# VH-VL binders against q9lss7: the designs that were tried, part 15

Target 1, 226 residues: q9lss7
Amino acid sequence: MGNTSDDDKILSYEDVVLRRSDLDILNGPIFLNDRVIEFYLSFLSTVHSSTTISLIPPSIAFWISNCPDTEYLKDFMKPLNLRDKDLLILPVNDNSNVEVAEGGLHWSLLVYYKEANTFVHHDSYMGVNRWSAKQLFKAVSPFVSNGDASYKECTDTPQQKNGYDCGVFLLATARVICEWFSSGGMKNRDELWFANVKETVPDLVNHLREEILALIKKLMSESVSK
Key: E = the ipSAE of ESMFold2; O = the ipSAE of OpenDDE; V2 = 0.75 times the mean of E and O plus 0.25 times the DockQ between their complexes.

## First folded at step 1 (VH-VL)

Design s9 (framework fv_siltartoxatug)
Fold by ESMFold2-Fast, scan of step 1:
Structure s9 (fold): chain C 226 residues (1-226), chain A 116 residues (1-116), chain B 107 residues (1-107)
Amino acid sequence: as target 1 above (226 residues)
Amino acid sequence: QVQLQESGAGLVKPSETLSLTCGVAGGSFSDYYWSWIRQPPGKGLEWIGEISHSGSTNYNPSLKSRVTISVDTSKSQFSLKLSSVTAADTAVYYCARDTYGLFDYWGQGTLVTVSS
Amino acid sequence: DIQMTQSPSILSASVGDRVTITCRASQSISTWLAWYQQKPGKAPTLVIYDASSLESGVPSRFSGTESGTEFTLTISSLQPDDFATYYCQQYNSYSYTFGQGTKLEIK
């Protein structure tokens, strides 16, 4: 059903409205949908609100990647003030069908780090989202650099062993990178966050679904019903 | 293991249409783009175009007006048609697996000669 | 269209030598560059991708580096099996373009 009743809503957090079906997704071995990805990125944004980190929602990243009008894209991007950000977190989806905004079968992560002037792509199923990540890189690059930003695949990024955890790897990697940045980082552009991702993400993905589910339940209990 | 094999007529007359087919075996056909690349005798490589399993195509602009690539997902094969051929189209034609812009597996190539 | 220029066109070397082949892009292609090896009468085979990543099954004596728009393929200890023509290829933008090739021959 396209129109869902108020009984299907379970939590309103920032700009995200989660539904009961989102809990089912987190409880099962199922692809994470746009809402769950957006929710957790929004939560990380709140945790790191005192930093110059920008975490872009999936719907915004999809729109940026698929916008056919350069002038409209410029007008949209300008108020986001991306040049004022030192770290940009962008979810990548392999959906190429502009008529289906929440489509696609694979999630990955694109990260821009201003100090290194580099975009890094983390794909837990190596190579699958490379074209989609490149498309997003090309669309975003003019708004964070003067077209001289580098692009790099993280070739030793942790790899998934199943067909459904790509979104979990996206969120785990995003969290580790945000924590790296907030802790002051290495201050070395050659090392970046790669060691932290390699060491932390493989263990984190084993329990991140449970952590996010617990977080949602905690936030639900803190909500005031009206 | 993935194997690619080109097939089609090795001799085409000037002004006619060159037609080749690539059969793919061993790998997942739907996860990749599939490309045609050619090499005139003693010369370098020229990319012709690519196709996805769903039929989405990208062509070399210099050849776009003469090139059609099609796909038959049920047979795991894709085909090239190049119209209005001249002697300049004489080349070894390769099909290749297109892994997001990389050609990681190639067919053996088939020589197509354009002559009267 | 991005033009790829290789140098030298012909390189003569002996077994055991360290050889370097260069490829220059007419504009920025980031690291979106591959190197292929082609032996006479055979199809090209991928040796390096993303400028510096070694393809599975390719000997470790092959390496790639990048500096701006200039890319190099290095073979650290040349073996008889390495004599071939090498092509660079950019996959930054459609149309995908190749260099003109470098023939590595026995000195």
Scores: ipSAE 0.005, ipTM 0.459, lowest interface PAE 12.2, mean pLDDT 85

## First folded at step 2 (VH-VL)

Design f13a (framework fv_fiztasovimab; at its last look DockQ between E and O 0.03; V2 from the best seeds 0.00; counts 0 for: pae E 15.8 > 2, placed apart)
Fold by ESMFold2, look of step 2:
Structure f13a (fold): chain C 226 residues (1-226), chain A 118 residues (1-118), chain B 110 residues (1-110)
Amino acid sequence: as target 1 above (226 residues)
Amino acid sequence: QVQLQQWGAGLLKPSETLSLTCAVYGGSFSGYYWSWIRQPPGKGLEWIGEISHSGSTNYNPSLKSRVTMSVDTSKNQFSLKVSSVTAADTAVYFCARHSLYGGYMDVWGKGTTVTVSS
Amino acid sequence: QSVLTQPPSASGTPGQRVSISCSGSSSNIGDNYVYWYQQLPGTAPKLLIFSNNQRPSGVPDRFSGSKSGTSASLAISGLRSEDEADYYCAAWDDSLRGYVFGTGTKVTVL
């Protein structure tokens, strides 16, 4: 029944609360949950503190793609200020049942880059999330453009070889794209970040769980010393 | 800037294997998909397939059972094989650079005429 | 497998405007970029329009593209004799996971 160590809050970071069970998720051969994903996206937002970059939390992206009422969506989207963003990072999850799960079966990444007026979908498992990504694209596109943004699948996205690392690929890809943007961004409208993702993400995913664990432990020790 | 040079056999008999090669000069090989396209005499363009520098492929489903593409990254080359050719495979074959997945083809080879005798 | 449908021919006199339609479906033109290629007689195709309506460097602004729903259009204003060529639309098709070319349109300058 009662309390376990897994219920314990271990860290508050920005607006994300991590619990002890989240450490077990990072350390095992287990799908990442939306709390870990939101934590690391929030960390990337801190590291890449440009007002023109927005890394959207998983719960927000999921709600946007499943909102049935366009008037409620307009009011919800207004404080996000998406028209002011040059780079928009959107996690994609294929969970269609809002009542029963914290996350879906598969994670992928949708990225908007204003200079190219293009949404690009990165999926580490053969494009399985394509329809979920298109749904999110169609929901967001009116708020970043005049409805004329395009959607593309990136065929060079690194592919996972196990069944559980899609969230790790999402975060690695997001990190590489943020680094690309912060380093100056586009030189070729149709090259973008694709070479950087292809060359860097495969090696990064081998170590990213350990890096996130180490980061959490570092932040925990800094909050205690206060 | 970037140039594509292509070569391969011009005259084949039915049931032989078509083999074409394309070399990339004056540009990056990584970060793109590389495509083969064909055009039968007096007809339109047909996309055959694409391959990335890492060897990831997508093939036209109508041709997939007979098509194999490969890369040689040490030479910046990519190749096409079409097995069990018939007269229907007679065409001009082009290699091309894709800008991104599902993107445009901005650099084209000059074409290689392939004739399959009846 | 699905083929984008174009009229087989179009013609005009020098200085006129010619439009070429390209009809597709939601799995190709509806949800993906449209590209246009020009093929002069005896040559390889060359990119004319990318991303629905954008011109690569060196393409005159008298060439323009547009897209609406599952259809696209190429317009050539100020028609010139060197515009006499075959024109192909193209797009990625999601259901086929493949690149699809249109049936092609011969443009003649009368």
Scores: ipSAE 0.005, ipTM 0.433, lowest interface PAE 15.8, mean pLDDT 84
Fold by OpenDDE, look of step 2:
Structure f13a (fold): chain C 226 residues (1-226), chain A 118 residues (1-118), chain B 110 residues (1-110)
Amino acid sequence: as target 1 above (226 residues)
Amino acid sequence: QVQLQQWGAGLLKPSETLSLTCAVYGGSFSGYYWSWIRQPPGKGLEWIGEISHSGSTNYNPSLKSRVTMSVDTSKNQFSLKVSSVTAADTAVYFCARHSLYGGYMDVWGKGTTVTVSS
Amino acid sequence: QSVLTQPPSASGTPGQRVSISCSGSSSNIGDNYVYWYQQLPGTAPKLLIFSNNQRPSGVPDRFSGSKSGTSASLAISGLRSEDEADYYCAAWDDSLRGYVFGTGTKVTVL
């Protein structure tokens, strides 16, 4: 967490405050943080504005996964109205310590698609987050279905070749899935978005950091003009 | 595939207002900025401005005082108005899809020729 | 008013390599992605390169983009007669808060 005193605010977007240090993260071969991921998910949410799509912030996903009190979780989940959602995008982090914020080292993506009543996990690093993803799946499943949703690991998930682009793969995959859904999806097909992800994500991850940077700059310019 | 169709008056007199409309077919209106570009005869491309589905705009500073863009999301259309036209505004005008993600214009209209003459 | 600077023309024989330069500043090419457009005679521009060096689907690998500092370059290898067109570089400009095009380069195949 950058020292608020030394890390200048550069943009407020929805509920996310981006800082100068976040640009540095995007410019370097550095692990994406929660803020950058939350920002881009928020952006995707605004682009694909639908009452039936929910992109869950990393912090919320983490809390859902690690909530020790079932009754509290029920209350917490009520306003999210997940039963009414056709598509859920859930970032997964491998942080197992609830006492330490942002303690994880790896990001992956869990997706729920109501039409298929299926959770799909996309991990760009050999499925190392499968345990964390399953934990989140178990926590969320009762709130999207009658607890009978299936869980699948996507074996054709594009794989990162480095140790720092897992967040990029997460965001790229999320983008592709949102686009797929907004385009009408592939109803009644077993392949869902898998082909789209396989085909598009490998190239997208090569330039997504810079695209996000360009987006931030554009938004910054717009905020000044208003 | 996504296609843009554009239309508007092609002949104007000085001081009149140019008005063009572009309609989007075969794709989502959200997720992109929608841009207008013009090209005077025998000259290069000039970016006029862009508008999002939510109505957010960016204009070329050189044209900002005369340019107004609008969107009709119910029709998947966006429009350009240029006030107080002169001979300098004679050009082929293009509408284009300008991505929110990458900042590129990947789909273009066929263009509308606008001539300003006395 | 701000434009990126390109040579007005470039030429080559079939099979030859042709390069087109695009010069800008820190507020545009320096800090932002460069895009390239191809415009065939009598047609609308077509996206040729995005994000400095990425090719859209359908664009041959004969076309390549590069960026260094405040300058960019488009290279056409194996020049073909169908490559005769106008080429424009483009970038977002932070200072203008707007998109800017290059002056354009007419490529002639001899």
Scores: ipSAE 0.028, ipTM 0.616, lowest interface PAE 4.6, mean pLDDT 90
ESMFold2 (binder alone), look of step 2: mean pLDDT 91; pTM 0.932

Design m29a (framework fv_maftivimab; at its last look DockQ between E and O 0.55; V2 from the best seeds 0.00; counts 0 for: pae E 9.6 > 2)
Fold by ESMFold2, look of step 2:
Structure m29a (fold): chain C 226 residues (1-226), chain A 122 residues (1-122), chain B 106 residues (1-106)
Amino acid sequence: as target 1 above (226 residues)
Amino acid sequence: EVQLVESGGGLVQPGGSLRLSCAASGFTFSSYWMNWVRQAPGKGLEWVSTISYSGGSTYYADSVKGRFTISRDNSKNTLYLQMNSLRAEDTAVYYCARESYGSGSLDAFDIWGQGTMVTVSS
Amino acid sequence: DIQMTQSPSSLSASVGDRVTITCRASQSISNYLNWYQQKPGKAPKLLIYAASSLQSGVPSRFSGSGSGTDFTLTISSLQPEDFATYYCQQSYDTPTFGQGTRLEIK
């Protein structure tokens, strides 16, 4: 019988190290943290392993938004080859004091789709991340286009009803969009993934915490047996 | 009825201070970003400041940075603008404005108050 | 800051005329362009958002078009209540307004 603290490492997955406290977050009515979000985005990257899809880790997206030096940003972005990507998934984080983010941060999703040359922002709580999303869009847009990409706020994005599931909505939305893209993507330029997100995400968020928890436990078991 | 009502304008000496208030009614104030926009007599519109729905993020025009402070009290449905170190060029009608939410219209100002006049003169 | 230039600065027209007002941004602003109407002594009123979307309660004779740097507000059949000053405003970055276009009765 072991005594496990919040600092105990429980899993290494790609570049993400999960700790005991991350499991506890998934079990309770608590905001998801950066590590759980990065883990699941990394998992989606392995499931949707196209060279034209890039799911950007939260820490990388935050750094891109806040880099003060244009030359350092160019050097950082060059090896990412973003002009070659057809789909770009970017988590958005607002670290300001927001009423619904008590004890945590608000998460939303910015998605670039090359065929439409359009960034789309999905926010499960009344667009509260819109300034942060626009900052990220402005920082990334020159590296996927000549700064001429469009920005669209998807106002009919599924809305959370509690104060702590914004990260779950982010991950559910990202998953649905990746599935849409992997199934052939655009049939109609005005439809994109919007109907799929609206129809699927509300149900998916009801069990996604349990699904992620089960996935982590499965991977922990496989790591021990190796 | 959705309404914004400014108050606190008046005559003030250069270097003085003034606090504007904007009382909101008819909508859920705490769900909206709010703005101050000013208009000098006979001139066009100039954005002054923006505050997020919780007050956690604030933004200012370069002309007022360090002198003006936007704030809000969601329990009183009230937006404020504290104006310090006032100058003659701050003379204007000051409007509070509600920021809309929608595709492509994020940050449009869909509801405006009647304005309150601030005159900075010796 | 993104500079917004309106043309013309003033316009004289008659009831029933079709009028157009243009707005040019100093850089691409996608479709983050709003139009406001302001009558003397009154607050501005939002007419058009997202370059072409009509605000609720605004008559259908008003329309907007454009994307990128060049935008147009059109009034298809001018009415007596439309004589006012019109402003464009970009919301792509720190908000800035055009200098205004005063629409006067002939």
Scores: ipSAE 0.007, ipTM 0.555, lowest interface PAE 9.6, mean pLDDT 85
Fold by OpenDDE, look of step 2:
Structure m29a (fold): chain C 226 residues (1-226), chain A 122 residues (1-122), chain B 106 residues (1-106)
Amino acid sequence: as target 1 above (226 residues)
Amino acid sequence: EVQLVESGGGLVQPGGSLRLSCAASGFTFSSYWMNWVRQAPGKGLEWVSTISYSGGSTYYADSVKGRFTISRDNSKNTLYLQMNSLRAEDTAVYYCARESYGSGSLDAFDIWGQGTMVTVSS
Amino acid sequence: DIQMTQSPSSLSASVGDRVTITCRASQSISNYLNWYQQKPGKAPKLLIYAASSLQSGVPSRFSGSGSGTDFTLTISSLQPEDFATYYCQQSYDTPTFGQGTRLEIK
């Protein structure tokens, strides 16, 4: 019975409602949940306010991947206008049970870059989400490149050394890629952001939880002053 | 050296059972998806079954669903295929194959065993 | 299941020849296409993965191309050791193989 106090709303940011328990997740060696992931992706979206970048919420990515009806999916995808996007950030979770919310145990990142017409999967734990990532790729590909986009696993993806920071690696990687893109990107299809990720993510993951916590606290304080 | 070695093949009667094993060496077995692929005499290759890293996900060809069970013991670096209710059409060389992992590998079978022959005959 | 149609079923060629084998998928498989070589009494060997990537240790005379539904394996200059059976395989969905192409010496 989660202490009623742990479920208190602490912040509303865009479409995300954070709870006090989410702070506990960030403070401990605990697996990041959908809300924290969604929050930070939303934050990145505000920082990189480009109409050509889309950071897809975990819930939406999951739905896209697991949608059983192709016609429904088509309708669902229309307002997303993915064909007009140059960069897609898609969180991947290994949840295989559509009936269980937040049942996944591992996060990874699928990225689409239009210029290279390629999907790149970044998994910080030996590619365990490759199947889930492939499923998401299969679902999304028709809406960005008419199904002819390539897929690859990034072998240079920094690897986690523990069992709980996969979400942190996801967010760190997403941040680096967004920054890369905003700085002008690269036309080289072979290099893209891989060097940036390899160089930056290992250090970023060491303090990203703290940074996210500080951000939330700041936003909370600003919300009270309004 | 990266190696896969199949065993357990032999002659069995229709309706019988057989268990194949595949011993892996030279690589981190638990870090790879594994497969069984079979080849009937003088015929092409047919995918039979796939198992994920920890065995949490298994996949089967329609031709063997309900009869075959793929499993693995990562502590023993061994892949298994339990074959029940065997039929004449199951006669084939059975290969274990590792799915590749890496940039652009896209689940190719990069390492194969030499195969073990299964003959189903009355 | 995705059906893979390989062409031709058999081919005769001479050493030094350029050889082309084609594979067609019943639906788009993006670049999830692999090529294997199999010699009599031996296990298949991976040649090409991801439609066009050369597997380590494979001679450069082998190349793959294509995306979507149509794919091609090319041997630029056939060598004596290249006489074998070749298979395409899609890994986009549940794995399926082409029926194979037997390459024989003319």
Scores: ipSAE 0.027, ipTM 0.647, lowest interface PAE 3.7, mean pLDDT 91
ESMFold2 (binder alone), look of step 2: mean pLDDT 92; pTM 0.945

## First folded at step 4 (VH-VL)

Design fa1 (framework fv_fiztasovimab)
Fold by ESMFold2-Fast, scan of step 4:
Structure fa1 (fold): chain C 226 residues (1-226), chain A 118 residues (1-118), chain B 110 residues (1-110)
Amino acid sequence: as target 1 above (226 residues)
Amino acid sequence: QVQLQQWGAGLLKPSETLSLTCAVYGGSFSGYYWSWIRQPPGKGLEWIGEISHSGSTNYNPSLKSRVTMSVDTSKNQFSLKVSSVTAADTAVYFCARHSLYGAYMDVWGKGTTVTVSS
Amino acid sequence: QSVLTQPPSASGTPGQRVSISCSGSSSNIGRNYVYWYQQLPGTAPKLLIFSNNQRPSGVPDRFSGSKSGTSASLAISGLRSEDEADYYCAAWDDSLRGYVFGTGTKVTVL
């Protein structure tokens, strides 16, 4: 530690530049930052690149939710081609201060599934982000539906038992939902991905930090080898 | 179910090149890292190197000067070459898949015995 | 190269608890997660523990892992004859930029 800003950069992956401090976050019981969340969502996007899944970066979701001008938002949203997507993965942060883009205390997940025309909110801490999720839902809904999309809270979504794993639950839940969609297999069509999330996420969150840390170190090593 | 099938020449003379292939069945080759690990008779495991489906490699520094890995994405195969073999390269060689997200080796081939003798 | 040190052997009788230590450094176990692999005689290794203390589906809960500082431990409770195998710890090493395995421990059920 105490290195210059140039020494802090460790990996460039797609549109994300990770720093040495991001490894410390993953190796510790520490709240995940925007870069780690963006990195893993970007990686999931690469894994599921042959599908109609869109995973939205945290900075983009934040901007969508806090854009003050509805006409400007319309121009911003047009090139994202969201109507061509069957599944949208949207990170939710409780930061409402437009002057501090990377602020906030809590991460949660908002998912849109086109076939059901429904947004589902997954919040690992008693639904505390429901207002922020509804704000993002209202901002995105006109660009994926004709104003008739439903909104649901997943009331029995897996719950965190500490004060720092909300981002890990976001990423674990996003991964399970992407795998559910890509596999073509559904346990119960009327339950969407809910059974898969409830069954898989509690175990996955216990090792997801390690998987992401290992992935970053492998990618760093490949960059040196090339 | 993902299965790894491996093959290659089992008996080599010193100075020859060891060549092994691993084929992936029942699952996606893309999005994973693929490793080679070896185990000399009565000894422990030694990681040789890994390769992504796109061909990016990372080798054990102790072996890097003699090791080359490659992929054939059309056949869902990856291969290992070790040049200038000696008796010290006698081992069972395993191919393995890292988990979808590159953390640990969750699927292993059955192993190929390689003997280097003069 | 194996950088992680394990005892060469461990033994117990059926029903007993056996613990296997794995000692590393700050560049491997100290900064990274620990994995454990079980190798039955004549077979390929099988993933037994990942993320220091997590089990893949199908691994019974009598296998447990732990990590403290630069060391890790595998515990086998209720030892059974089918547990007779070689056990290897493993971790990423930041200095080598690659994976290192432990020296291996042969567990014998008496």
Scores: ipSAE 0.006, ipTM 0.507, lowest interface PAE 11.4, mean pLDDT 85

Design fa10 (framework fv_fiztasovimab)
Fold by ESMFold2-Fast, scan of step 4:
Structure fa10 (fold): chain C 226 residues (1-226), chain A 118 residues (1-118), chain B 110 residues (1-110)
Amino acid sequence: as target 1 above (226 residues)
Amino acid sequence: QVQLQQWGAGLLKPSETLSLTCAVYGGSFSGYYWSWIRQPPGKGLEWIGEISHSGSTNYNPSLKSRVTMSVDTSKNQFSLKVSSVTAADTAVYFCARESLYGGYMDVWGKGTTVTVSS
Amino acid sequence: QSVLTQPPSASGTPGQRVSISCSGSSSNIGRNYVYWYQQLPGTAPKLLIFSNNQRPSGVPDRFSGSKSGTSASLAISGLRSEDEADYYCAAWDDSLRGYVFGTGTKVTVL
C-alpha cells in the first residue's frame, strides 16, 4: 500500500520540487537521488549567481552524455551558452540506460575550468566513473573549447569509506570549487582548487547531509510564512 | 596513425629490476592515460597500471609495492620498472593507450618478452 | 591474476555461431562497461568490442557483445577460419580500483 504523505510536495525551489521522502534520504545512510543533487546544485547556483559559474542539473548532464544525434546535441547545447562560462560543474552518473532516467549506482563530479582549458574528474570511489566521466568530457568539450581541452583524473581527491555517500562527496566538492572560484583572489592559483578540496571536503562531508536538511527546513519555513 | 614502440632488457636474474620503455609516434601523447599489461607464457592478460601524460599513476594493487611508472614528455615516452623480480614475472609485456572515450585499450605495442631465470 | 571467468575453449565449423560467456561480480561487470579483445596467435591483443556492445571501425558486424547483470557474452556469427584466436573480456573493478581481464577463451575453427 502507498503512503501519499511521503510523496507530498514539501518545497519548490527554482526548477526542483522536493518531496517528503527526500528528507528520509538525507536523514539516512542512503544513496542521494537526482532530486536532492539537483536541489543543492541549484542552491549553489543561486549563491554564486553573480559569477560565470554554470552548475548543470543531473538530467541535463545525462542527456548530453547519452544523446545519439550530434545535430540534436548541437541544438540542445546552443541555448546553454557554455562558452560564456568560466567554470562548469557537471554531475556524473554511471547510468547509461536512456530508458531509466534516474538509474545508476555511483555519483562523481566533472569540472571544466576555462582559464586552464582543463576538465578535472573528482571521484570519491576512485576509478568507478572513469568511463562515464570521459564520455561526458568528450560530449561537452566541443561546446566549451576548440577540441584541445585537457582531461585529468584527480587521483588524490578525498575518498568515501562507505557505499552510499558518493553524492554527498559530489556536492561537497562542487561547493568547495564554487567557493574557490567566487573568492576571486585565489582563482588564478596554478594549483587550481586541489588544495582547497583536499583540506575542506573530508570535514564537510561529515556534516553536509545535516546542513542540507537544515537548509530545506529553513526554506520550507520561509515559504509557509506567506 | 598512432604507433607504440617498446624496448628493454629481455633476460633478468631473480632480485633484479625490470625496466621497459614505450615511445609514442604519429599521435598526441598529451591528454591520454598510458597502460602496461603483461601475459605470462600460455596464460591470460594482467593489467599492471596506468600513467597520465602529467605523471599521475594508478597501479594494480597486487603489484603496487614493486611497480613504478614514469613519463618523459620531451620524448613522448613512458616507462615501467618492476623491482625484485622472480620467475613469476616472466611474461610478454605490452604497452597500450587508453581511449579518452571509455578507458579501454585502443592502441597496443607489439610486446616485449621478458624472461627471469637463474 | 584475472578475476573474470570464461570457458577455456569454444569451437565451431565455418558459418556457425559461437558464443563466449564472461562471468564477473557486482564490483566489475555488474556496474561497469565490458570490453572484448581478440588476440591472434603471436600478436598483441586488438580491441574488438567496447562499452558492452559497440564495435570499433573495421570490426565486422558478425561480432556482437551483450551484458546482463554480472555476466557478458561475445557472439561470433558466420564463423570464419580467420576468427581462430584467443578472446578476452575486461572490465574496471571498483574494489580493486583497476582493470581486470577474463581467463580467456581459445576459439578453434574446425
Scores: ipSAE 0.000, ipTM 0.430, lowest interface PAE 17.3, mean pLDDT 84

